# Miniprotein binders against a7ua95r516to809: the designs that were tried, part 145

Target 1, 294 residues: a7ua95r516to809
Amino acid sequence: ASLSLLSISDLVPDLQFIFFWMSNAIEILYFIQQKSPAYMQTIELMDDKAGSKESLLSATISANEEAMTILEEVIMYTFQQCVYYITKTLYVVLPGLLDCNPFGTEPSSEQCRRAAGVCVCAVCVMPEAVRRVVSVFQTTSDLLQQYQVHSEIQSQMFAYLFFFTNVSLFNQLIDKGPARGWFQRSRVLQIQASVKILLDWAKGAGHNHLAQKFFAKFCSTVTILASPPQQLSQMSWKALCAEHPSLKPVQLHRILTQYQLMAELGPLPIWQPSSEDEAYIYRTVDLLESFENH
Below, E stands for the ipSAE of ESMFold2; O stands for the ipSAE of OpenDDE; V2 stands for 0.75 times the mean of E and O plus 0.25 times the DockQ between their complexes.

## First folded at step 10 (miniprotein)

Design rv7
Fold by ESMFold2-Fast, scan of step 10:
Structure rv7 (fold): chain B 294 residues (1-294), chain A 81 residues (1-81)
Amino acid sequence: as target 1 above (294 residues)
Amino acid sequence: SKVRITIEVEGPPEVAEILAEVIRWLAEEMGAEEVEVRVEDGRVEITITGLSEEMAKYLLELIKRIAEFYGVKVEYEIEEL
């Protein structure tokens, strides 16, 4: 029972409740913003009998400012709760993405049926580990659509989810990759294929620009590691920095060092850091990304 | 079925009065038939009539979160009509 992982399905009722409240708060905020000018105009047109008009205007302005502040706090709170529960689920399923083989033909889902050795479940067209990650994103998208959450809030949600996914995958690959064998060329190609499935999902969902922006670091890492030795050896340090601006000098140096070891390119580094970057390639405090660095 | 909600807000008078006005707007938007606000000895009482049981539950949950943020105490009771 200590290894029982919480699935996204277990969180759907709680997430539905939170998304419902977020949507309602957004609608009420919008209503107040639309209604307030008309109400203020009505007060301004009133006869100032016994000086009550000025007090009513002042009270209404204060009430409107407080109401907007309260609703904004409710929206922020519900947004943070959704992010918390969704990222908690992602944290559990993301490591599987680095360890799966998308070039396999076998279905791994519990929902897949086999009759006489033939798979009759159409949804088993991707590795189970990738399907679990995609299911988290798809469920989030479905809930945002079901409760008609504004497109700006939807974009902010996926921006954060992609940011979290990028940081989590990058840190796992850099920190645990050597021990797990993830820098081996065959494993890197599997990771690249799995990442492409996530990026294709994001494009289909209308989030291509967000995915390109927030996955940049992990995509750069995988792109470098998947590069053939002949192509990568023709690129200078300066050219690599220009093509991969999301990577810090220490991060790029670590990636290239791992590439050189796994490709058996010899003991001497073939990529020389620029004089301006030389001091920064040894900054170990900058190696891993922070989940709070926005 | 439709319900009547009585909400009592305890806290600094200025905060309680503003929260009461916010609750009025929320209740009206949700389809309340009647909203009455009474202020007595630093306590604000809000009576909301005509919301469905489901809408009443959602309004109360929102009020709890707002009250927690402002450090204001809220007590309520629900009566079926």
Scores: ipSAE 0.006, ipTM 0.227, lowest interface PAE 10.7, mean pLDDT 75
Fold by OpenDDE base, second read of step 10:
Parts: C-alpha cells; structure tokens; sequence
Structure rv7 (fold): chain B 294 residues (1-294), chain A 81 residues (1-81)
C-alpha cells in the first residue's frame, strides 16, 4: 500500500544526501590514489633525521590504506542505497508503461500546466506513464550531474537501472502478458511506441549504448511480437535466434508459442527449434530473468 | 603534537560547514586523537591532536582538493601548538 504513493520527488531529499557523500568519497579516494605516491616519495627523499623518516613513511602508508578502505566502503554503501531507493520508484511506475496508450491525447504534466499553460517540451508531450518512468531517470541524471559524480559511477548507475528496468518489463510481459492482452497486436504496438520514447530519451541523455545493451532482451521480445504474421511466419527458428541473440531458446520458444496462439496460427514447422536447442526450450527456470545476474 | 589549521573559505556559509565535516572525518581517519572544529562566518578553525606536522600538511592538501571540488578558494594557516 505505502509503496504505491512513493514518487521520486519524495525521495529527492534523501537521495541528495546520499549523492553528496558518494561524490565526496569518490573525489577524495581519487585524490589519495593519485597524490599519495608523490607524497611518499617526498618523504623518502628527506634527510633521515634519527630514523624518523621510516616511522613517518610507515604511518603515512597505514593512514592512507585505512582511509582508502573506509572511502571504498562509503562509496559502495552510498551506491547501493541510491540504487535501492531509485529501483523502488521504478518498481511502482514500470507496470504503467505496459498499459500505456501513447497514441492517446494525454494532457501535459500538472507542473508544466501550472507554470506555463500548455508546455510542448519533449517531456510534457510524453504519455503520463512514460513521463513517470523518464522522470525517475531524469531526476537521477540531474542529481548525478549536480553533485558532479564521476562519469564511471554514473555509467554504472545507469547500467544497473536499465538492467533492472529490462528485467522487470521483460518478466512482466512474459508472465502476465498473455492474461493482460499485452500480446495483442494493438497493445504490442503501444508498448513498442512507449519503449521507443524511453530509448529516445536515453539517446538524448547520452546513454544510447547502455540503453541498447541492457534493453536488448525486452526490445527483441517487443520486436518479435510487433512483427506482422506474414513476415514472422517466414523466419526460421535459426534466423530468429541469430537476429535476437539476447533471447534464450526457452524465451524465444515461449514468445513464438504465445504469438502463434494470439495470431490464431496453426503449428509452423519453420519455427521448430533445432535439435541442438530442443533440450533447452524446456528449461522453464531460464524463462524469466533474474535480478541477481548483474 | 597539536596543530591548529585555520581555513578561510570563499563561498556560502554552507560550504564552510560541509568542508568542516569532511575535514573532521579525514583527520580522524588519518589517526588524529582529537579533532575540534569551529565554523564562524566562513572561517573554519580546526584543532587536531595527535597528527604530526607532516600529516597535517598532507591533510591540508586534501582540504585544497576538496575545496577545488566544491569550486571554492581557500586560504589557510597552520599553527603548531
């Protein structure tokens, strides 16, 4: 019950504090790593006044090692906390993306309407369900930039968030899709359009490569389901495997089976798995993606 | 040894407070026995017990880097007590 009311905006104050410490810890760690060798060398070049040099060097090494260890722990902890809070908000808004009709006339965001009337910015013209997802990512991006978080950590953050989003959307589509009618052609086209808006945002935000990599499985699924029956029925199992390498044989087989049922197609011999894949299509444990594989 | 570091921070008062907290933490991690920090009108006064002069100088270099990260200039004075 309480999770359904959680917005990314409600978490901003807590996230700001976490991002602050994460950024500081990264910067300090980097500085120690870069400057400590030069500092130690300076100590080594000093005149050895009664054995004080060796003691000072040892103390400096020990202090730096301890500081670096603690900084690494702070970075890991703060990173984990950011991911935890952000993924909670994603968990709430992601289901709406699958039910979204992006071809409908939805009003602009309430915030933009209050400020400027009808806002025509790229975010305000998005369907509400897509906008809510994008808002989570945009807020994350804005905070990372505001606190000047190192680019590698930014990339790791978005990699994980895209991974989480892909797993969540893929699993929901595979598990609940047939029952919810998400495999119907009209619904698939809506999902495809919504995902395209998200991918376009990711491209505009400079995360195109990460988005393409981590959304590959969900995008492949949607692409297959969006394909016209006349086109898809001409593609062999091997061709589909080659075109969609992100899909496991069991996943592809499930998608094609559900597609066949939805499209009222008879059995298609051309979609029959190869003898090599035949043993793998029954591995139902591999059907859904795990959140632990990142 | 007891060392007093006085830092004049060119920036908003909030930056001085943030720097003071980070400096306290760094000094403790560097093996300081006692760290006292006072912030008044953009001036940070840090009294550190248990650091050598050389370690205090190294801490000061870290402080400069932190200040740079925040986009603020700092002036400093070190006094051995």
Amino acid sequence: as target 1 above (294 residues)
Amino acid sequence: SKVRITIEVEGPPEVAEILAEVIRWLAEEMGAEEVEVRVEDGRVEITITGLSEEMAKYLLELIKRIAEFYGVKVEYEIEEL
Scores: ipSAE 0.022, ipTM 0.394, lowest interface PAE 5.0, mean pLDDT 85

Design rv8
Fold by OpenDDE base, second read of step 10:
Structure rv8 (fold): chain B 294 residues (1-294), chain A 81 residues (1-81)
Amino acid sequence: as target 1 above (294 residues)
Amino acid sequence: SKVRITIEVEGPPEVAEILAEVIRWLAEEMGAEEVEVRVEDGRVEITITGLSEEMAKYLLELIKRMAEKLGVKVEYEIEEL
């Protein structure tokens, strides 16, 4: 009940504090890493008065190592907290993406807060369900940029968020899709269009490579399901495996089985798994993606 | 504006030296015109010229928070010059 009311905007104050600390800790860590060698070299060049130099050097090394360790812990903790809050928000809005009809002319009545008037920017013309997902990512991007978080940490953050999004959408589609009618051709085309809008945003935000990499499994699933029966029925199991390498054999088999049922196709010998894959198609434990692989 | 920040660091003298260098760097990155840092017996004295009062307050808050996270007790005094 309480999760349905959580918007990314409600988390911004908490996220701002976390991002502030994360950025500062990274900057300090980077400073120590860059300046420590020069400082140690300065100590090494000092006149060795009565063995004090070696003691000072050892103490300096120890103090720097301790400081770096503490800063790394702060960075890890703040990163985890950001991910925790952002993924909670994603968890709430992601189901709406699968039910979204992007071809519906529902005018987004929400005025873009960035413009005095009717904004026709790409985000404002998005379907509401897609816009809510994009808003989470955009807010994250804006905060990372506002606090000048190191580019590597930004990349890691988006990698994880895209991973989480892919796992969530994939698992929902595989598990609930048949019952929800998401495997119906008209619904699949809606999902495909909604995902394309999200990918286009990611491309515009400079995250094209990460988005393509981490959404590969969900995109492959949607691509197969969107394929016309006449085209897909001509593709062999081996060809489909080669075209969709992100899908495990059990996942591909499940998708094809559900597609066959939905399209009222008889058994297709061409989709029969290879002898090598036959043992793997029954591994139901591998059907859904795990969130732990990151 | 010219501001003098005095920080007393409870701990090894090396911690005060590291903190002093970090503070100097931060002040320079924040647009200070001149930064003078003195370290003596765990006391860090920093004289900053050309930093806005707002930025000086931010720097102090950062130092305090950094020290807190590092488990280092820090007492500080600010003097406007």
Scores: ipSAE 0.022, ipTM 0.406, lowest interface PAE 5.0, mean pLDDT 85
Fold by ESMFold2-Fast, scan of step 10:
Structure rv8 (fold): chain B 294 residues (1-294), chain A 81 residues (1-81)
Amino acid sequence: as target 1 above (294 residues)
Amino acid sequence: SKVRITIEVEGPPEVAEILAEVIRWLAEEMGAEEVEVRVEDGRVEITITGLSEEMAKYLLELIKRMAEKLGVKVEYEIEEL
C-alpha cells in the first residue's frame, strides 16, 4: 500500500519539540537532586513540636521521590519518542547500505560531462545510501547539541541507535543475503567499505567506543565473509570462535555455510564440524538477533 | 499554619501550560487541599490551598528554579489561612 515516508529532515520540527522538553525535564530533575538535601536539612533543624517535624520531613521525602519519578517518566517517554522516530527512519534507509557500491562514482546527471574525451564528474566519496544513514545520525547529534542534552543521555541515545543498526544490518544480511547476492565476495567488500564510512563518521563524532561495542556482530560477519577461502578452511572451530566472540556458534556456523555456498571460485568443500564441535554449535537455535536490549 | 498561594506564569503558552501542570502535580503530591488552574491570554494562574507554610516555601523555591530554567516569568502571592 502507498506509504508516504518522511526523511529525517521532515521530522526535525517534531524532534526539536521533543528534545526541548527532554532537556528541560533533565534540568529540573537535576535541580531537585541538588536541592533536596538542603531542604531536608532545613526541616531536620526545625523545632520538633508534637511530631510536626517528622511528619513534614516524611511528606517532603515522599513529594521529592514522586516528583523525581514523574520527571524520570517524562525523560523516558521523550527519549522513547525520539528513538521511535529516528529508528523508523533508519529502518527505511539501512537496506540501501547493503546494496551500494562505494568504490564507484555516483555522478549526478547534471554534473557528469565529458571534456576532450575524458569523463569529468562530481566526486562522490560517500554513496547516497550511506549518506542517508549518516544524515540520520548527524541530525540526531546536531539536535542533542542544540538542546544541550547531557552527555550521558547522548551516549545512551547513540548506544541504542548503533545497537538497532547492528541488529538490522545483521538480520538483513543473514536472512536476505543469499537471495540478494550479498554473500558474493565482491559485494561483501562493497558492504565492508560502506560500513567503514559509517564507522569513521561515528569515530569523528566521538562515539568510537560505542560503535566498536555495538557493531561487533555485524563487523565480525563481514570480516569472515571478506576473508580468503584458504584462510577460513585452515582455521579450527576453536580459533574461529576465539576470533569472533560476538557471534553465537549457530550464527558463525550459518555464516560459514553461506560463505562456502556463495564462494566466487565455485563450490568449496563444506566446512564440517567434529562431533564435539557439532554438539557445541547446536547448544543454541536462535539465528536472528532480537531488537530488545539485553 | 496553612497558606494559599496564587501563582501567575507568563511566557510562551506551550511552556507556561506544561509548567502549570507540573506545579499542579507537585502541589497535589505535597498535600494541597485544592489546586485550580486558569489559562487566559498567554498567562496561566495557579491557586494552591492548604499547604503548610514550610511546604509552601519549598514548592515556591522549586517553581522559581523551574521558571528560571524554562525562561518563563513567575509572580506569586502567599496568604496565611
Scores: ipSAE 0.000, ipTM 0.225, lowest interface PAE 13.4, mean pLDDT 73

Design rv9
Fold by OpenDDE base, second read of step 10:
Structure rv9 (fold): chain B 294 residues (1-294), chain A 81 residues (1-81)
Amino acid sequence: as target 1 above (294 residues)
Amino acid sequence: SKVRITIEVEGPPWVAEILAEVIRWLAEEMGAEEVEVRVEDGRVEITITGLSEEMAKYLLELIKRLAEKYGVKVEYEIEEL
C-alpha cells in the first residue's frame, strides 16, 4: 500500500546523499591506487636521518590498505542502495507502461521541469505512463551527472536498471498478458509504441547499446506479438529462434502458443520445435526471468 | 606531529564544505588522532594532529584532484605546528 505512493521525487534527497558519497569514494579510491606507489617511492628516497623511514612506510601502507577496503565497501553499499531505491520506484510505475495507450489524446496537463506552462518538449508529449518511467531514468541520469559519478559506474547502474525493467516487463507480459488482453494485436501495438518511446529516450541519453542489449527479450516478445498473422505464420520455429536468440525455447513456445490462441489459428506445423529444442520447451522453470541472474 | 592546512577555494561555498568533509574523513582514515575543520567564506582551515607533513602533502594532492573534479581552483598552505 505505502509503496504505491512512492515517487522518484520523494527519494531525491536520499539519493543525493548516496550519490555524493559514492562519487567521492570512487575518486578517493582511484587516487590512492594511482598515487600511493609514487608516494611510497618518495618516502623511500628520503634521507634516513631519524631511522623512522621504515615505520613511516609501514604506517602508510597499512593506512592505504585500510582506506581502500573501507572505500570499496562504501562504493558497494551506496551502489546497492541506489539500485534498491530506484528499482522500488520502477516497480510501481512499470505496470502502467503495459496498460498505456500512447495513441490517445490525453491533455498535456503535465508540468514540464524545463518550462512554466504548456511545453512541447519530447518528455511533455509522452503519454503519462511512459513519462513516469522515463522520469525515473532521467532523474537517475541527472543525479549521476550532477555528482560526476565515474562513467563506468553510470554504465553499470543503467545496465542493471534496464535489466530490471526488462525482467519486470517480460515476466508481467508472459504471466499476466493473456488474462489482461496484452496479447491482442491492438494492445501489442500500444505496448510496442510505448517501448519505442522509452528506447528513443535511452538513445538520446547515450545509452542506446545498453538499452538494445538489456531490453532484447522484451523487445523480441513484443516484435513477435506485433507481427501480422500472415507474416508470422510463414516463419519456421528455426527462423524465429535465429531472429530472436534472446528468447529461450520455452519462452518462444509460450509466446507462439498464446499468439495462436489469440489469433484463432489452428495448429501450425511450421512452429513445431526442432527435435533439439523439444526437451527444452517443457522447462517451465526457465519460462520467467530471474532478478538474481544479473 | 600537528599540521595546519589552509585551503582557499575559488568557487561556491558548498564546494569548500565538500572538500573539507572529504579531507576530514580521509585524514581520520589515515590515522589522524584529531581533525579540526573550519570553513569560512571559501577558506578551509584544517588542523590535523597525529599526521606527518609528508602525509599532509599526500592529502593536498587529493584536494587538488577533487578541486579539478568540481571545476574549482584551490590555493593551499601547509604549516607544521
Scores: ipSAE 0.021, ipTM 0.463, lowest interface PAE 4.0, mean pLDDT 85
Fold by ESMFold2-Fast, scan of step 10:
Structure rv9 (fold): chain B 294 residues (1-294), chain A 81 residues (1-81)
Amino acid sequence: as target 1 above (294 residues)
Amino acid sequence: SKVRITIEVEGPPWVAEILAEVIRWLAEEMGAEEVEVRVEDGRVEITITGLSEEMAKYLLELIKRLAEKYGVKVEYEIEEL
């Protein structure tokens, strides 16, 4: 509980230590993988007794195998710890995105300086709820760059963070949305605008591919809900499934049912599930996404 | 043959301290008989005893790589036992 209440800035000193260890472990692992074959060849070419040389080779192979196993465990452990603390912070700030109004939000006087009677700082106009989420991602990016963590590990980190964000936002929208009024068109447009700011950050940070992949479900959901009634009412169930393959039948059915209620549309025959999908619209176990599906 | 390696690392205190622990761990995994570390405000002295000459060279190459990555100075000497 206390850890869930910490801001990302409060975690920076601990994260710095963990990222430094992770970066070093990765460097050592790659060094061993790269140099081990050449070193083994050097031992093999030694002018020593056959038994002595064989013992040295066996000992070196065993030592390298043990070292690589331990380094892999250290890398995995440090990665999991970073993800754990970052996602706990992220989980606390994410619901704010769904209640955020990026239209008509004035910049804070503390964040923006006035010049000639006008605010000149673009970052000062970002809504606080969006800024909190972006701050988590930006701090993570800064730490990964500061400690020169391999780009592959950086990509894995953001893949997981985007996956977590997508699942969290989707589950909250589907589960809490009806009671919170989040399916109302005006609220959906606000959510869409807030998400666009987040996706624009990801693009600027070089993670556009990961964002497109891991935000697909939530983006599909918001895109459908933001569609004008004239446009959406002309799309068949099969057409919607084709355009939004990330959505399961039960998820699409729930979204369309909520859209129908909020837009005050009667039942639409065009949104009848295909014969193949009819059984799956009642799979309630598949309604919410699992945080364990990688 | 077994050797003694003395390594001196100079850099920012936080870097020097963490590198000292990494080097100690590596030396122990490589079969060192003794590893002694002294840390004094951005300077680290590491004495490793009991590695073969070949293992010592392997460790030193890795230390040089880490030093280059973090912009720290590394000096070393090898003594026959």
Scores: ipSAE 0.014, ipTM 0.451, lowest interface PAE 7.5, mean pLDDT 78

## First folded at step 11 (miniprotein)

Design bf1 (at its last fold request DockQ between E and O 0.91; V2 from the best seeds 0.80)
Fold by OpenDDE base, look of step 11:
Structure bf1 (fold): chain B 294 residues (1-294), chain A 81 residues (1-81)
Amino acid sequence: as target 1 above (294 residues)
Amino acid sequence: SKVRITIEVEGPPEIAEILAQVIRWLAEEAGAEEVEVRVEDGRVTITITGLSKRMAKYLLKIIKYLAEKYGVKVTYEIEEL
């Protein structure tokens, strides 16, 4: 099936089994971790018949450690598989978030329309492009809850998904933004509103801290681009660096350069990088974010 | 539909036995009706009865991944009940 046709709903049947096995492996690991000390104490309390106790203890410890290691591998594998499938669906729907107009009238979601009447829930009033992104995250949340996955694993999964989303949106905005007109103030305001809806959802879902942390680069970029020329032209390079510490010097320089072109501003001496940052603004390898560093 | 899966693990006994134990735990936790483990001369055979076909298929994917990671040879058969 072409990636373009892949919805999160189509993957739910397969994801359910992955989440099931992940959850089971976590439960087993937790069980072993809790019982191992008691079991070791029981062996330690046994009569030491001719060194058999020490050998039994050592063998039991080793076997448990190896079993736990294998279970950790199962958890990591199933986690990776979940992330792989979920990120594929995100990859398909995320571009729509940059192109959507959240101020337009769009029909409510089909899921809520099947319920008796017009649903006015926060999801149903979302623009379709935003709703599609939120649906991926909500489905992930629902599956994690359904299979009672440990909270730490839930946090790690959302951390990665937010990371992935930020990298994807940031890279698309930096790379394609000028050509797509996403640096136009009106478009930036649409993007800002769309991202706010997503962040509000994340806050409502209990992931506010993670969302703020992992969306920092994209949010900083959008904030700068949404700033009126009169305001932004009064901010020095140093002030902008301090206000947007998530941006590398090369990224900030690129954003400001594109902003200058879009706003038809002449050269602004106050945006000139410091002598300390001057070497870094030419590091084009650091311009786009990498998916590998997480 | 429920299935019976027979898994054969060939490799170092220490790894094969521990892997078999983990597979047993996974199957039991999944609600398998019966799990049998046989150890013969460095070959471990695991028979799991009562899992759904889809659950069993994904378990086999996990087992295959583990086999590749730990350098053991795994073969399996699935019988529909």
Scores: ipSAE 0.751, ipTM 0.934, lowest interface PAE 0.6, mean pLDDT 90
Fold by ESMFold2, fold request of step 13:
Structure bf1 (fold): chain B 294 residues (1-294), chain A 81 residues (1-81)
Amino acid sequence: as target 1 above (294 residues)
Amino acid sequence: SKVRITIEVEGPPEIAEILAQVIRWLAEEAGAEEVEVRVEDGRVTITITGLSKRMAKYLLKIIKYLAEKYGVKVTYEIEEL
């Protein structure tokens, strides 16, 4: 049962200690924040003898502020280390989502797959590639719960992991999709089904809002590509922009171009960009997303 | 497999003492059996006893990060108990 050195299971023995120290620092910071107002109030009630109260209060305030700043730095450092190792494993496993088939090869698998839109069936709808990604998210959730990490930090961590997942999948699809055949309709429908499984995991884990926010660009891309030509050809550029506000003009233009090639369609007049957007469809610097922005 | 870590922090007294206090709090909250802090002129020595070897490893990584961030020199020894 040897896995790659980048699998999440291989990293847990080291990750757990980073999570521990992060949680440890958060608990200390919380304790100091709760004690600081009461301690300051107690000092203010002391009798003044030659200005001793004023000097003690000033020194205590300065020490608490510096200690809290250092603890915040520890929390930030350990958070970044956790995210670094987790995203290294995500980077390795995410490409498989674009190549896997969640439908299977039998008619019963197809029917079970469609019914799973309202229920979860691990036997019929979760290929190994999807299971690997879910495993990373689930292991992260388990570590956060095990070490009782503050809920705000848990939300920030999943916000970044979903952001990273969206950027990785979107960039690979846009950049490598033509060479890999990922814009063919059957492949797009498979990708859509795989992403649905991730969204269902996020909803069940209590992160639905974060997933809706941070997967929006990739989901919009797949939704457009999965649309039947009869339906999509009835939507103007303006309507598509309104339906998919997460997509930049250059991104929407590229997606429609790939759609036209896959469906063997010529240019459609209703897909002409608005005059406001036409200057932006050639901004290749905006085509791919940055891992540093969210 | 528990260890004793001896950490020396050398730098401006104010920052070295606050760092030592934070390190003390981290170690005590982590369940260290004993934490000793000795303060000298510009040098602070912290001895932490009873952390596991793995716990100590990652605490030292945090301490090294803080040393670079706050411009102090840190040296350390690890003794297995």
Scores: ipSAE 0.797, ipTM 0.952, lowest interface PAE 0.6, mean pLDDT 84
ESMFold2, look of step 11: ipSAE 0.765; ipTM 0.946
ESMFold2 (binder alone), look of step 11: mean pLDDT 85; pTM 0.830
ESMFold2, fold request of step 13: ipSAE 0.786, 0.782; ipTM 0.950, 0.949
ESMFold2 (binder alone), fold request of step 13: mean pLDDT 85, 85, 85; pTM 0.829, 0.827, 0.830
OpenDDE base, fold request of step 13: ipSAE 0.736, 0.716, 0.709; ipTM 0.928, 0.921, 0.918

Design bf10 (at its last look DockQ between E and O 0.90; V2 from the best seeds 0.79)
Fold by ESMFold2, look of step 11:
Structure bf10 (fold): chain B 294 residues (1-294), chain A 81 residues (1-81)
Amino acid sequence: as target 1 above (294 residues)
Amino acid sequence: SKVRITIEVEGPPEIAEILAQVIRWLAEEAGAEEVEVRVENGKVTITITGLSKRMAKYLLKIIKYLAEKYGVKVTYEIEEL
């Protein structure tokens, strides 16, 4: 098992056994949970002396609870191992979303750049970079279905994968964006379109609520950056905070600073932080998100 | 290829026995051909026959994790059949 694998297909031989044991443990846990009421009924039907029945009942409940706890640990461990391997591949493919052009089928995408705020592309296809990310999600979904993993565990896994995707994209945009030119308006519109394709996949796969919840920070960032200067300059700091509650003050401040640079705007009084937020815009420790901070 | 795994669990008797019971259930649900559990003093021995080598590899990773989590000592041997 190489920790630096580049393709999800290289991981499937290992992942399938981890999914197998996770599903195996879930089935046993579910069986014990269903049997617990029947077992309790059997004990309660026993005719024996007072105290003996109560003592036996207490010992039986404790043993079942410990076995269920151990099974929950197995499920947690195998879940974490699946996520570990899957996110290794996501980490490699996610940066491509920030570099790709979803509007072009050829090197030149000039028709999309010249549109007056309206996308007039003949083809909105899934770019290779987006397809590689979708492939990771789709392969994960296929494995979860193949091993009949309970829907709650499937939702938890995609919640984490979407959380990881959001953190990875947001951090790279903030950290590398100035050097890579990702704050330029044409690039922001391309990024917005690429994310839309990914969100459409999530919606079609039955994960729309999770995607809406866990992509919120990155989507808010791109929405602000994609806004025309005439419209954004009319929105106060308070209004922006209300529209984008997923952004911390330091993050919103950084996004507006980059926007001002690219739009060649000077400081705007309407974007001055509220007195409540002013203490937080200098907290650079809060600028980037932690993969553990969810 | 199929294997036989022999797992020895040493530690607090109440934890070692419950852990061994969970390992037995996992192996039985996975379709092991034979699962034998022997309890002698504080030592619990689990013998699982008929898992594939890859299934056994990942089961042992799970068992090692549980051993660390619950403070028991686990040793094991793998024999190819």
Scores: ipSAE 0.765, ipTM 0.945, lowest interface PAE 0.6, mean pLDDT 83
Fold by OpenDDE base, look of step 11:
Structure bf10 (fold): chain B 294 residues (1-294), chain A 81 residues (1-81)
Amino acid sequence: as target 1 above (294 residues)
Amino acid sequence: SKVRITIEVEGPPEIAEILAQVIRWLAEEAGAEEVEVRVENGKVTITITGLSKRMAKYLLKIIKYLAEKYGVKVTYEIEEL
């Protein structure tokens, strides 16, 4: 099946079993961790018949540690499988977010229309492209809650998904943005509005801190590009670096160069990199974000 | 449909037995009706009865992953009940 046809809804039947086993493994691990001290104390309280107690204790500790290690591997494997399937779905829907016009009248989602009433939920009023992205995150949230997955694992999953989303959107914007016209102010404002809807969803879902942290690069890029030329032309390189610390010098330089070309401002001495950053602005290997740095 | 899964683990006894114990716990927590572990001649056999076919399928994927990671040989049979 072409990746283009894969919806998160199509993956739910498989994902639910992965989430189930992940949750079960976490519960078992937690149970062992909680009981292990009591069990060790019970062995320690047994009558020390000649060397048998120490041997039994050592063997029991070793067996429990190994069992816990195996359970951790189950959790890691199931986590990775969930992320793999969810990120595949995100990969398909994320490009639509950059082309989305959130100010246009797009028809409500087919899913909410199947409910006999006009659903006025926040998701139903979203542009279709934004709704598709939010649907992936919401489905993930719903599955995590349904299977009562530990809160730490939930946070780790959303951290990774937001990281992946930021890297994907940032790289697409930097690489394809000039050619696609995404650096035009009108388009940037559309992108900014779309991202705001996503961030508002994340805030409502209790993931505000994670969203702010992991979307920082993309948000900084969009903020710079959305800035009026009159305002941005008054900001020095050092001021921009300080205001947007998530951007590497090479990234900021690229954004400003493309902004300059788009706005027809000509060379701005005030945007000239510092002598300290001059060596870094030519590191093209650092221009795009890596998916491996998580 | 419910299934009966028979899993055979061949490898170092210490690893095979612990793996079998973890599989037993996973199956029990999943609501298996019966879980039997037999150790004979350095081979561990786990019989799980009462899981759904779909749950069993994913459990087997997990077991396969663990087998590869720990360098043990795992074989399995699935019978529909």
Scores: ipSAE 0.755, ipTM 0.935, lowest interface PAE 0.6, mean pLDDT 90
ESMFold2 (binder alone), look of step 11: mean pLDDT 85; pTM 0.825

